Miniprotein binders against q56419. Designs and how they scored, part 106

Target 1, 326 residues: q56419
Amino acid sequence: MEGRTLEEVQEEVFKRHGVLVPKKELEDLAKALEEAGLLLTEKVEARLKEEEEKLKRERPMRLAGLSYPEGEREARAFLEAFRASYPGEGEEARVLLMPHLEPSRVPEVYGAALAALEKTPPPERIYLVGVAHRPLKEKAAALPVPFQTPFGPALPDLPALQALDALLPFELFNTPLAFREEHSLELPLFFLKGRFPEARVLPLLVARRSPELGEALKVVLRDFPGLLVLAVDLSHVGPRFGDTPLTRTLAEEARRRDLGFLERLAEGEPEAALAFLGANPTRIDGVEVVASLLPLLRERKGKVLAHRLDLEAPTLSAVGAGTLVL
Below, E stands for the ipSAE of ESMFold2; O stands for the ipSAE of OpenDDE; V2 stands for 0.75 times the mean of E and O plus 0.25 times the DockQ between their complexes.

## First folded at step 10 (miniprotein)

Design yb (at its last look DockQ between E and O 0.07; V2 from the best seeds 0.00; counts 0 for: pae E 16.6 > 1.5, placed apart)
Fold by OpenDDE base, look of step 10:
Structure yb (fold): chain B 326 residues (1-326), chain A 107 residues (1-107)
Amino acid sequence: as target 1 above (326 residues)
Amino acid sequence: TEEERRFEELFIEAWELLFLGYESGNPEILRQAIELFKEALEIAKRTGDPEREAAVLARLALAYYELGDKEEARKYAREALRIAEEKGIEYVIWEAIELLFELERLG
């Protein structure tokens, strides 16, 4: 990288490998690599290429043994414990909003999602829409391969994915490397596969609001009915996210934003939910997903089953999580 | 060399874990990143590569910062800065300074 800007490197990596590495991640990786004396060496490029080739066949578990058990028996016990952490009953879901935060931080919120799934007839397919924490070549992407879980592989619905791709003005099957470690899909999928082992999945990521995605999905859902899952977190406040340490005032603002957002969604007013956030000063994670799926959320009445603003005490930061059924 | 290859593998994996731990909010992932960086650090020390050493130290500082361990974060940031200043590694100097300022801002 002697003499090239990080932007030039990002562009080169994108051009060469079709991977848009987040400037920050590239900056961090390029810096890390540069720091390691590893320029985006032929070796890093070779590794990325190898990983991309592997992703043509399957997406392996990344968080097994870290966020959830790898073994099926232990994984089932894990699901049961999470369900037990929510004392209430669920409701049938046509649309489920659930978190993708580390499960151990918000067990009752995941428990509420499981409670809703208990009341939901097994879907033929699940449209799982997560948040891209890495850059995508397009506003949204899909990975049409099996996702590994402790309960066996979550198989893609290829006909439905192809139908969706055909209706989008961009190539849906882009940026496969963005899926490699994307926890916003992996964590929710653990719970979904555990509850609905026979359901096919459409793993989707949103990087930027795509109204086209919502319109296309609305059409696809007519021919390919299924459960829509929004895997999104809510507010991110505190030092880890650029704020001062969590105070009562900051926590109340985060809760107000989270609940105000969820309640408006529950009333079938997703545009009002987005408008309520304004500039999104508490950094609600799911904004771009909701903005993309407006046609599917309009006029649907539902219920907020759970909410938590979880304090990470060591960093005095907090993340909001919620479960909403529509 | 085999040591250089091992260093690269460790460093890349540790960095990926650092990012994943940050994004997912799982502190155990951050702890695993730290362990891999520590192994990488030992390799850098053995091979006598101050640039790699400084780089790893800066990443360790960041990892501890993300865990909320300000004391260890400061320790590693200062060590990174020291080596980087001695060897003229400008990018590490800036990273270490930035992190130290952030740590100071947060008290």
Scores: ipSAE 0.488, ipTM 0.784, lowest interface PAE 1.1, mean pLDDT 89
Fold by ESMFold2, look of step 10:
Structure yb (fold): chain B 326 residues (1-326), chain A 107 residues (1-107)
Amino acid sequence: as target 1 above (326 residues)
Amino acid sequence: TEEERRFEELFIEAWELLFLGYESGNPEILRQAIELFKEALEIAKRTGDPEREAAVLARLALAYYELGDKEEARKYAREALRIAEEKGIEYVIWEAIELLFELERLG
């Protein structure tokens, strides 16, 4: 009714339905709708508060039955199928870069991550650093609760999380709702928990580069050693991402950018990797995480195990994913 | 169940596009997802399936929210919530409520 007089509404109803509704009835209806809208707003607030309180206790699976199986037996078979998709051997990792893209789109890239985990001694804890897809109140956030998986709950490393929080110039536990649907943690966690069922987790999100996070993590990792995982995707190219139609030349550029970025990281040169991307013309989404974690990546050499630029034919677009061990 | 199979095909494809559009923020992907969800919505209405109808409405609301169309996002989220509250469809209630709260907070 906003922006129209009751007479205009009355005329429009008559035009559409052949019924002349008395102005008083329209006035009564408008008041009732306004009151109902206020009640809906209060219900929205109440439900969001309720969900936030639940997330302060645990983070349930959101992608079971969609991206991976819900049952433990089926989930273990799923892991083995993904490992089989990568025919190579892995390398031991102190730092693992792996994707958060839908697993079925890049099975051998996740398989390469599993191969690396096979060579990696079971860590006491995993620092899982994803990309925030919803706004955070700060540059980074954590959620210090169990994350449910088909393999049981991934328990938080509370002492390490508290040590990290104490070193940061902002509250680390700042945006519980941002974790509710965050696939950049959930998808990698499935694979990590399946291989390291006893490891505790530090579930971290980066929204914007935070040098202070990297410096704090370097200190925390000294006292709380573990596996650092960068759960990031690479290039995003094509019409889905604001480009002209995907051509062979654009796809070749995206692949070149992805591999050049990964190879420079593998040489222990994260600043050079970021500089190589410049304005990031193929929109590699790992940039903010890498930029945050520079102190942990410098002079750490390793190997690119896998890469795929996944083409989506109906949209003429592509997303890159890779596996890097440092 | 020919229409049920068609609905599932549309919903799955639209969901994948929405997921990718959500990750990237790409308006063309979001528009493609919206078109498929609208087709799925018509099937859900014809078959009288309130859970499917509410689920599609919630996805449309999210797609329009990411597209920056606050009016359409509110419209679809309110309708999704109305159906979901009436029928006790908790996962849709959560999704609709989160979007409506975000939309009201942003003005």
Scores: ipSAE 0.000, ipTM 0.263, lowest interface PAE 16.6, mean pLDDT 85
ESMFold2 (binder alone), look of step 10: mean pLDDT 85; pTM 0.846

## First folded at step 11 (miniprotein)

Design k1 (at its last fold request DockQ between E and O 0.53; V2 from the best seeds 0.61)
Fold by ESMFold2, fold request of step 12:
Structure k1 (fold): chain B 326 residues (1-326), chain A 104 residues (1-104)
Amino acid sequence: as target 1 above (326 residues)
Amino acid sequence: SMEEKIRELAEKLAKLAQELAELAAQGEDPEELEKKMEEFIRVFLELYELTKEMNNPEADYWLQMTIELVWEFLDAFREGNVEDAVELLMYIAEAAEKLAEALD
């Protein structure tokens, strides 16, 4: 297939996946870049440098007014509305798996997480483990600064973070810019800080599976007990993710894989959960986090509280979200 | 081989992402910029076709990140966020380079 023209490649991609990047759009992309002018790259680099320096002191809110309210009063009402969207009761969590998908798309899944937190004694600290959506210099990273929320700053647990860093074969504090827009931490943190305003946080990102991270965390958690939160989404299916347009068959497969994965985790069998996914054909994005944290998940039994495969009709795609308590 | 094909496409995509930012900053030739954009998208679509074909977990991670970053890049332009789009070209170049390295 080397040497196919753009038109030839586009034809095959459209036939197989229903995906188009029209020629006019390509022309518009090139025009927009040209019209931005010669100084655009310098302005972007200056902005990134400024943001990186700021991130050495604090991580500001990026999604206030977009995904959740900026004001504290409205934020408290928002939390209560989400709790109300899940009419069931939770269970005490030592480990909580919750989504990072846009909250308004899966309100009852976040509501189930809030229900679990109601049953959970306030922890001294929260190990919040998200998924890196930007390149990290290492397999995992942390940012040891306050994260701003409508409920005030979530303060870092510096002693626990330093203990973790000391146990790893790489520097843990390695990629501040990767945290700048990272919604997999910010969205769950909004809910966690709202329920546990006094808990300190270890804001952690996983890029690629790191067995060393899980072993180190098991040691750190013994000396620095707290709540472990896996802030991960489940299946990603449809043309955006390399599939055909969403069908009932593909959606049912995604739901089956999501639930089978969660159920095996709930049985304390994280290796079996990963094996069940095989090559991960529905692209559950939590696999790198689970694979990193195996020592913390083994033999912990629990319960799946909620699941939803959320349809994105305009893109003919879907994303799964779930709540699991261990 | 499939992995060699993906490695070559990844190297090409990384170079094109860097060249798009460089060429636009110079303001030298709008026709050359359009040509580079077409080639960038052609290479992306070839990688996209292969997104389900990676068996190496390290490389698969970088492949999935590269593909999603290009979708974000396209979204940014559709929304008129040109500065975000330029930033995304930088991340695309880094992710694609890491993909190629993972397949060495």
Scores: ipSAE 0.779, ipTM 0.900, lowest interface PAE 1.1, mean pLDDT 90
Fold by OpenDDE base, fold request of step 12:
Structure k1 (fold): chain B 326 residues (1-326), chain A 104 residues (1-104)
Amino acid sequence: as target 1 above (326 residues)
Amino acid sequence: SMEEKIRELAEKLAKLAQELAELAAQGEDPEELEKKMEEFIRVFLELYELTKEMNNPEADYWLQMTIELVWEFLDAFREGNVEDAVELLMYIAEAAEKLAEALD
């Protein structure tokens, strides 16, 4: 890369990610920074501090009006449309694996999740386990505050969260800022809250595998029964993720890995599912979550309801999504 | 070694991310910002190309985190969301530092 012009670098970034950082945008940024007149770092730090204080009270919607409708009526119509996109029937879920990818990319996969929820008695609480896309201070975290949705706030189950915290060797309530922009919780929660408006929620993020989390949850679930939801995506392949542009061979391998993973989970063999992935060459997103929840997934048989490998054409990359009921 | 090269790139990326965040704050010369951005992108791309060479699971986690954060940064930058872009630079710095630490 030494000796390349900025233009050549920009072209390479474009080819790999479909994003040009044109010189003009840099100039515009520089100008915007000049006009802002404040040490942007100080401003950002102050903003982060303020946002962290707000997160002590509630987690606001970040994707309302973008990924899903903000208004309740429109949000209900959105749910019905997504349900309609899946032609099949669901099954009762005790454990639901569903995606957290942008809903418009994989509507039928979310539709399959909704189909499963239709066959599921309303739970008292939902254990919603997502993937951290920001650094966490610990292997896992929770945010014990209301999460805003178009259907009203999803209220935390404080007694169950406290019981979980007491069983973990680390502080569960860490890194609140990691939840602010975390779509792996917000997007699934939209669908879950829309179907189960009275359910309390335990919003959990996993960064790294924590066997302690699974063991603790197994204990907590005895006293605080509820629906377990794994909000995870599957393979991530192509230039956006460090591969060459998507080829038929790469796509076939991604599908093979995704389906092989889900099928082994459906057979009640989560260890076999992890072993099947090995070094995880197609970067299945949910591996750390599944590895953390092994005690809850063992011997549970279920069904794969949907799968899709969705192409992001601008980046020639693809992400796998699936819905599994256990 | 490949791991040592990745570590050095991660350390450099972290430093550049911090410097960019600071420069953005000071309203400095667009030319200097452009130069630093170019260097940042170059270091990122070098690190990105080594993604397939990573065999350390802990380091791989932080490498993937770093890559995703850089893409989000570039998206925010393209959209003109300066505050989000600077915030993301801070996360990039943190993730890249963790990557470097995982390879020590």
Scores: ipSAE 0.501, ipTM 0.821, lowest interface PAE 1.3, mean pLDDT 88
ESMFold2, look of step 11: ipSAE 0.758; ipTM 0.892
ESMFold2 (binder alone), look of step 11: mean pLDDT 84; pTM 0.847
OpenDDE base, look of step 11: ipSAE 0.473; ipTM 0.810
ESMFold2, fold request of step 12: ipSAE 0.750, 0.758; ipTM 0.889, 0.891
ESMFold2 (binder alone), fold request of step 12: mean pLDDT 84, 84, 84; pTM 0.846, 0.838, 0.840
OpenDDE base, fold request of step 12: ipSAE 0.497, 0.482; ipTM 0.819, 0.816

Design k10 (at its last look DockQ between E and O 0.69; V2 from the best seeds 0.00; counts 0 for: SAP 71.378 > 70)
Fold by ESMFold2, look of step 11:
Structure k10 (fold): chain B 326 residues (1-326), chain A 104 residues (1-104)
Amino acid sequence: as target 1 above (326 residues)
Amino acid sequence: SMEEKIRELAEKLAKLAQELAELAAQGEDPEELEEKMLEFIRVFLELYELDREKDNPEADYWLQMTIELVWEFLDAFREGNVEDAVEMLMYIAEAAEKLAEALD
């Protein structure tokens, strides 16, 4: 796009990808930066250091009043409404795959997860494995502190976390700031804590596939049994994610990839599930988690309870969500 | 090659994100800040236009994060949260740099 004006580049990208950032908005952004003052970056750095120190003690709710109710009574009613949105029955889970997409967008998918939890004996601990949306210093990370919920704090299982850290070739407790806004832990945790108020939690994030994590977790789970939760979304398609505007063909491909992936996982064949995706053309987030956790997924058969590809009109994009019990 | 073009754009995007954060911290040249912002967006849109061709899970991870972080950067400004926007610039610089490294 050498020699082209911003307007010409925007028009070309809009035609191809449906992405538009008006010139006036860009000018307003630059003006807002200038008006914020001389010490803006130093103020941001100081705030981040302060937040990092707080995260070494506890992780506060970020989405209360936005994605779920802040009050405990309202939060319990919210859980029951979501369970009711899935009319089917669950199955007992030793491994649960559930989404981290905004709950109101896929209510029956979260309802299916609740149905599975309803059939699952309360575990002593939950291995909650989400997807990092901020850079991690290593392939994976944990934050060994209480996570606040409307149902009270979800307490960390420190002995299990320390055992896991000891087995890894890198420091597990490596990027506290990456947890500050991480919805892939907070949203599933709301549902999990609501159903298992006494369970302790191992809050884990995967950035890039780590075979060492899966091998270490297999060892830790033998000594510290619990529920393994893969808190992952499926296909990400459309302009928000680098595609052209969503078409019927792209949506159909995303659905096929999502369901084929889940079905192969349900057959106890996680390597086949990954092979089915090849280069992962619809950007399933779950692939890095599954690739890390192969030893925990092999030979474990189960059932796909729900799936939805959620269409996002404002972004001309879609995200897939599913519920799988193993 | 497409991979080399993506690498070069990722390097440029990382540099521009860093420069925007540094210019905002100095507060010395509002016109230079506006120029760098427009260039940052042009480079992002050019990177955004390119199709993925290579089976490289690490590069795919960092490219996806970079794209999503730039959207979050823009959302922060639309919501009037300039401090969050600067925070996003710091993450964008890191993610785009790692994308370039993953592509050699």
Scores: ipSAE 0.674, ipTM 0.865, lowest interface PAE 1.5, mean pLDDT 88
Fold by OpenDDE base, look of step 11:
Structure k10 (fold): chain B 326 residues (1-326), chain A 104 residues (1-104)
Amino acid sequence: as target 1 above (326 residues)
Amino acid sequence: SMEEKIRELAEKLAKLAQELAELAAQGEDPEELEEKMLEFIRVFLELYELDREKDNPEADYWLQMTIELVWEFLDAFREGNVEDAVEMLMYIAEAAEKLAEALD
């Protein structure tokens, strides 16, 4: 590949993957990096350090005005519209599996989650378990600070978080920067806080499966009862995730795996759900979360309320989303 | 072996990501930055195009994260968000290093 122009690389990427990475964008970035350059890494490091210090006090909204409205009135209208997008009725949840994908992509799936929450008595606390999309220092992490929402801050349950930390073989309060922009917590939390404004929250991230986490949570839940929420997406297929462009065959396989996974969870057989996926060739996002929470999912029967495989047209990629009540 | 090739590419990608982040700080020659960016993309594409057996869950995890972070880098780049782009390069470096370690 010696001597290929950026245009040739773009053409090759397009030919192989059906995605155009605009040359001009790369050139513009190079220029922007040049113009910003003299102190950029130092500035970024300084910024990250400052942000880490801020995260000791609170986690600000990052997606307000982008993924959801910043204002409370508009945010309530947003919730109502999403609820209206799902025509069905929900069921009482002790465990809720819901997506963390951009809400506008899968409105009815979030609507199904809201329908379930309508049938759920207000919990004292919510164990919100998301997926780490940034490297963690440990298999799992928590951020024991208020998370900002349009409905006010979601306050941490410090006693329950401390109890959980005490039962884990690693430091739970690690990698605070991984929470700064983590949408797998922020997006579900919007809906949860909107429905249960008085609930305390345990914001948890899972990077890799931790059986210890599930066992510890099982103990903690005895003394600190609450709603368990798995904020996970399903299949990730296409060029954005390392595949060829979405085809009918690939989409059918993604749907098959998503539904097969959710159905086995609904039957109270989480080990069977994991076994069904095998090597997880369609990259179901929630696998490590489910694998960590096996003790809490076993023998719990429930219902799949919604599923969608949503196409991201610019990348010819698709992400699966689902809502499951247990 | 395929694993060895992935490891080598991951190591190169990590190095290039770090170098790009550093070059962005030094305000160096636009031509050098462009050359490094092209090299980074080439190494990424080579890694991305490898048909691998999914027999190492840890390596698969870090490879997936690396791919996703590169796309986030490109998104930040397209948006003209230079600070976020540099931050993504730092995460790419970390993820690619972890990928290489998972294949040692």
Scores: ipSAE 0.439, ipTM 0.789, lowest interface PAE 1.5, mean pLDDT 88
ESMFold2 (binder alone), look of step 11: mean pLDDT 83; pTM 0.842

Design k11 (at its last look DockQ between E and O 0.77; V2 from the best seeds 0.00; counts 0 for: pae O 1.7 > 1.5, SAP 70.62 > 70)
Fold by OpenDDE base, look of step 11:
Structure k11 (fold): chain B 326 residues (1-326), chain A 104 residues (1-104)
Amino acid sequence: as target 1 above (326 residues)
Amino acid sequence: SMEEKIRELAEKLAKLAQELAELAAQGEDPEELEKKMEEFIRVFLELYELDREKDNPEADYWLQMTIELVWEFLDAFREGNIEDAVEKLLYIAEAAEKLAEALD
């Protein structure tokens, strides 16, 4: 863009994508960075190092008081309200696919997950597989520490985590900082811990498809049985994700892909689900997780309980969410 | 090629993100910081506007992550959370570097 002013670029982006990056905000940022600057990088690095050391002991709540209540009593009322938002009944889950989107955006989808959990016998352990929204050093990672929740700490299953690590060709316990703010684990864990307070947890993140992870987990699950939870969202469309503003056509395509993906998973055909998406033009979030867990999803029949494509109005973008029981 | 263009922009974006994070630490001239921020946004917008072919899943992954992290950076900035904004710049640098590597 040699010769175009920032203003011209902003106007073009606005025309094309319906999003305006305000110049004033950039100026304010520069000013704020200046005012904060004398302490920030060394301070940030020192802070990150300190946070990494803390993550050796526990993972604190990051979204308490924001996405869910911090207090236990209020948290229980929150769970009840979310359950009430789904009018249906659940089914027993051996595998649960549920969202990790901001709960307030898709309450009935989380409600469907809670409905399924009501029909599920309390597991000894939960394999919670989320999506890495930050870079990982390896294709997958785990954090073997307690995760704080309003219902008390979710304790790790260290023996099962160790067994999994031993079967992987890479170090499972990598990139602890990626877990610090990862909502794909924190948000689902709130609901899971609230329903199963005594269950141990294996918090896992997937960045890229790892067939080795699925094969290893299949072996580990024999000796360490538990509930498998895929904490994944579906389509991500609109300007926030590199598309034009949401249109009826784009929304219909996102829904088609979401439902087509979930339905094929419900039929026990995860390879067909992946093949159906092809190049994944609507950016289904859970693709790498599903691709990693193929051995655990094959031949398992289930039911789609809920789906929603939720609009984020400020960005004219939308995210798909679903609940599937297998 | 489009891939080469994306790679070049990703490399520039990674460098600018790192430089912004460093400048924020040094308390340098507001004018220089503003200039770098403008350049960062220009490079990002140029990258953002490119019609990408979806034939490289790894590159697509890192491009998507880069875009999302830039939005998170802007959100943190708008909220006045400068520490989080600087952290996001470091992640943008890493993601953009990985994008460039995926296109080599």
Scores: ipSAE 0.331, ipTM 0.723, lowest interface PAE 1.7, mean pLDDT 88
Fold by ESMFold2, look of step 11:
Structure k11 (fold): chain B 326 residues (1-326), chain A 104 residues (1-104)
Amino acid sequence: as target 1 above (326 residues)
Amino acid sequence: SMEEKIRELAEKLAKLAQELAELAAQGEDPEELEKKMEEFIRVFLELYELDREKDNPEADYWLQMTIELVWEFLDAFREGNIEDAVEKLLYIAEAAEKLAEALD
C-alpha cells in the first residue's frame, strides 16, 4: 500500500483534529537532542536509577507549589477553600470515588469529597487506588513507603500491604518508578491526609484490570477494615486524547457517559456501569479500577454528590470528574 | 485490517522512540536525527488519527498511554526540559511495544 507523506498526514490531522506539529518544531526538536549530546541518555538513566532507590524509602511531594501549597498553614487554608466551593452536605462513605484531575479545574468536585469525609468516621487506614500513568511490570502495584504531604508523611499500612501481596499471583511491590510522578495518588492523598491525619495508607495503582486484586482486597478489608478510595477521572475527550475538537455534541455525550456510569455505580451495579460504557468511547479511566474491584462495589448503594466536565480551551479538550459515595 | 495497521504503526513508533533516545546518546549525524524525528511524528500522527480498537481494553489502555506520552514528550521539549523529554521517549518505546503486543 502507498504510504502518506508527513505533509499529507499533517494536513488531514489538522483538519480533523485541530492539532499541528510544524516542521520547524521538528527541526528544533532534533537540534535540541543533538546539542544535549552524548551523555544525556546516560544521565537520564542514572537519575532514574537514583530516584528508584530513593522511592524504596519514601515518596516526596512533586506537586507542592504547583497544584497545592507547600506550607502546612497555606495547605489547610486551601482545604477550607475547596470545602467551601461545595455548598452541600456529604454522606458517610465506605467507598469514595473522587478525581485526580488538577484541583483548580474542578474545585467543587474535590469539595464534595471533603464534604463526604466530614461525615465519615476516621478510618484506621485508607485503600487509595489510582490509575497508573506509566507502565507497570504487572497489572497492579503498590509502594510501601511514606508519601510526603504538607500535613506530614502519610505512613504505609505495612501489615495490610503484606497481606495483600501474599494473596496475589504476582509481586505487588513491582514498579517503584511508576509512583515517582503519579498524580492520581498524590492529589487525592493531599485531601485525604488533610482530613484524616492519623490514617495509614495503602497506595495502589491499577494499570490493567485485575480481578485478582479485587478478590484479594475483599479478603484483606475483612481483617484490615478501612476507607476504599477510587481516585479516578471520568471522560477524556478532545484532541489531546485523539478526538476532534470538543463540540457541544461531544461534551454532551461525555457528560451522559460520566453520569450514567456514576449512577449505575451508585445503584450497586458495577457490571451494569461497565456494560453501559461498552467500548468506552469517551475514555473513562475509572473503568480499569472498577473492573478490578467488582466484588467490593456490588450491592453498595450510594449517591453522586458532584460532577463536572471541565474544558481546557487551549487544547479544545475536556476531562470529567465526579464524586460518588457508596 | 485496522488492528494490523495499528500494530504495525505501534511497532514502528516504539522502534523510532528507542532510536531517537539512542541517537542522542551516540552523537549521531544531525541530519539523520532530524529525519528520524520527522518519521517519528509522522508515525505518531497516523496512529493518533486511527479509530480506537473496539472490544480490546488492553490495547485501548496502551494506545491512550502512548498518545498521552507523546504529547508529554512534546510539552517537555517546548518547555526546554530536555532530560524529561528523553525520559518520555523511553516510556513511549515501552508503551508502544506493549500496544503492539496486545494486538498479537
Scores: ipSAE 0.732, ipTM 0.877, lowest interface PAE 1.3, mean pLDDT 90
ESMFold2 (binder alone), look of step 11: mean pLDDT 84; pTM 0.854

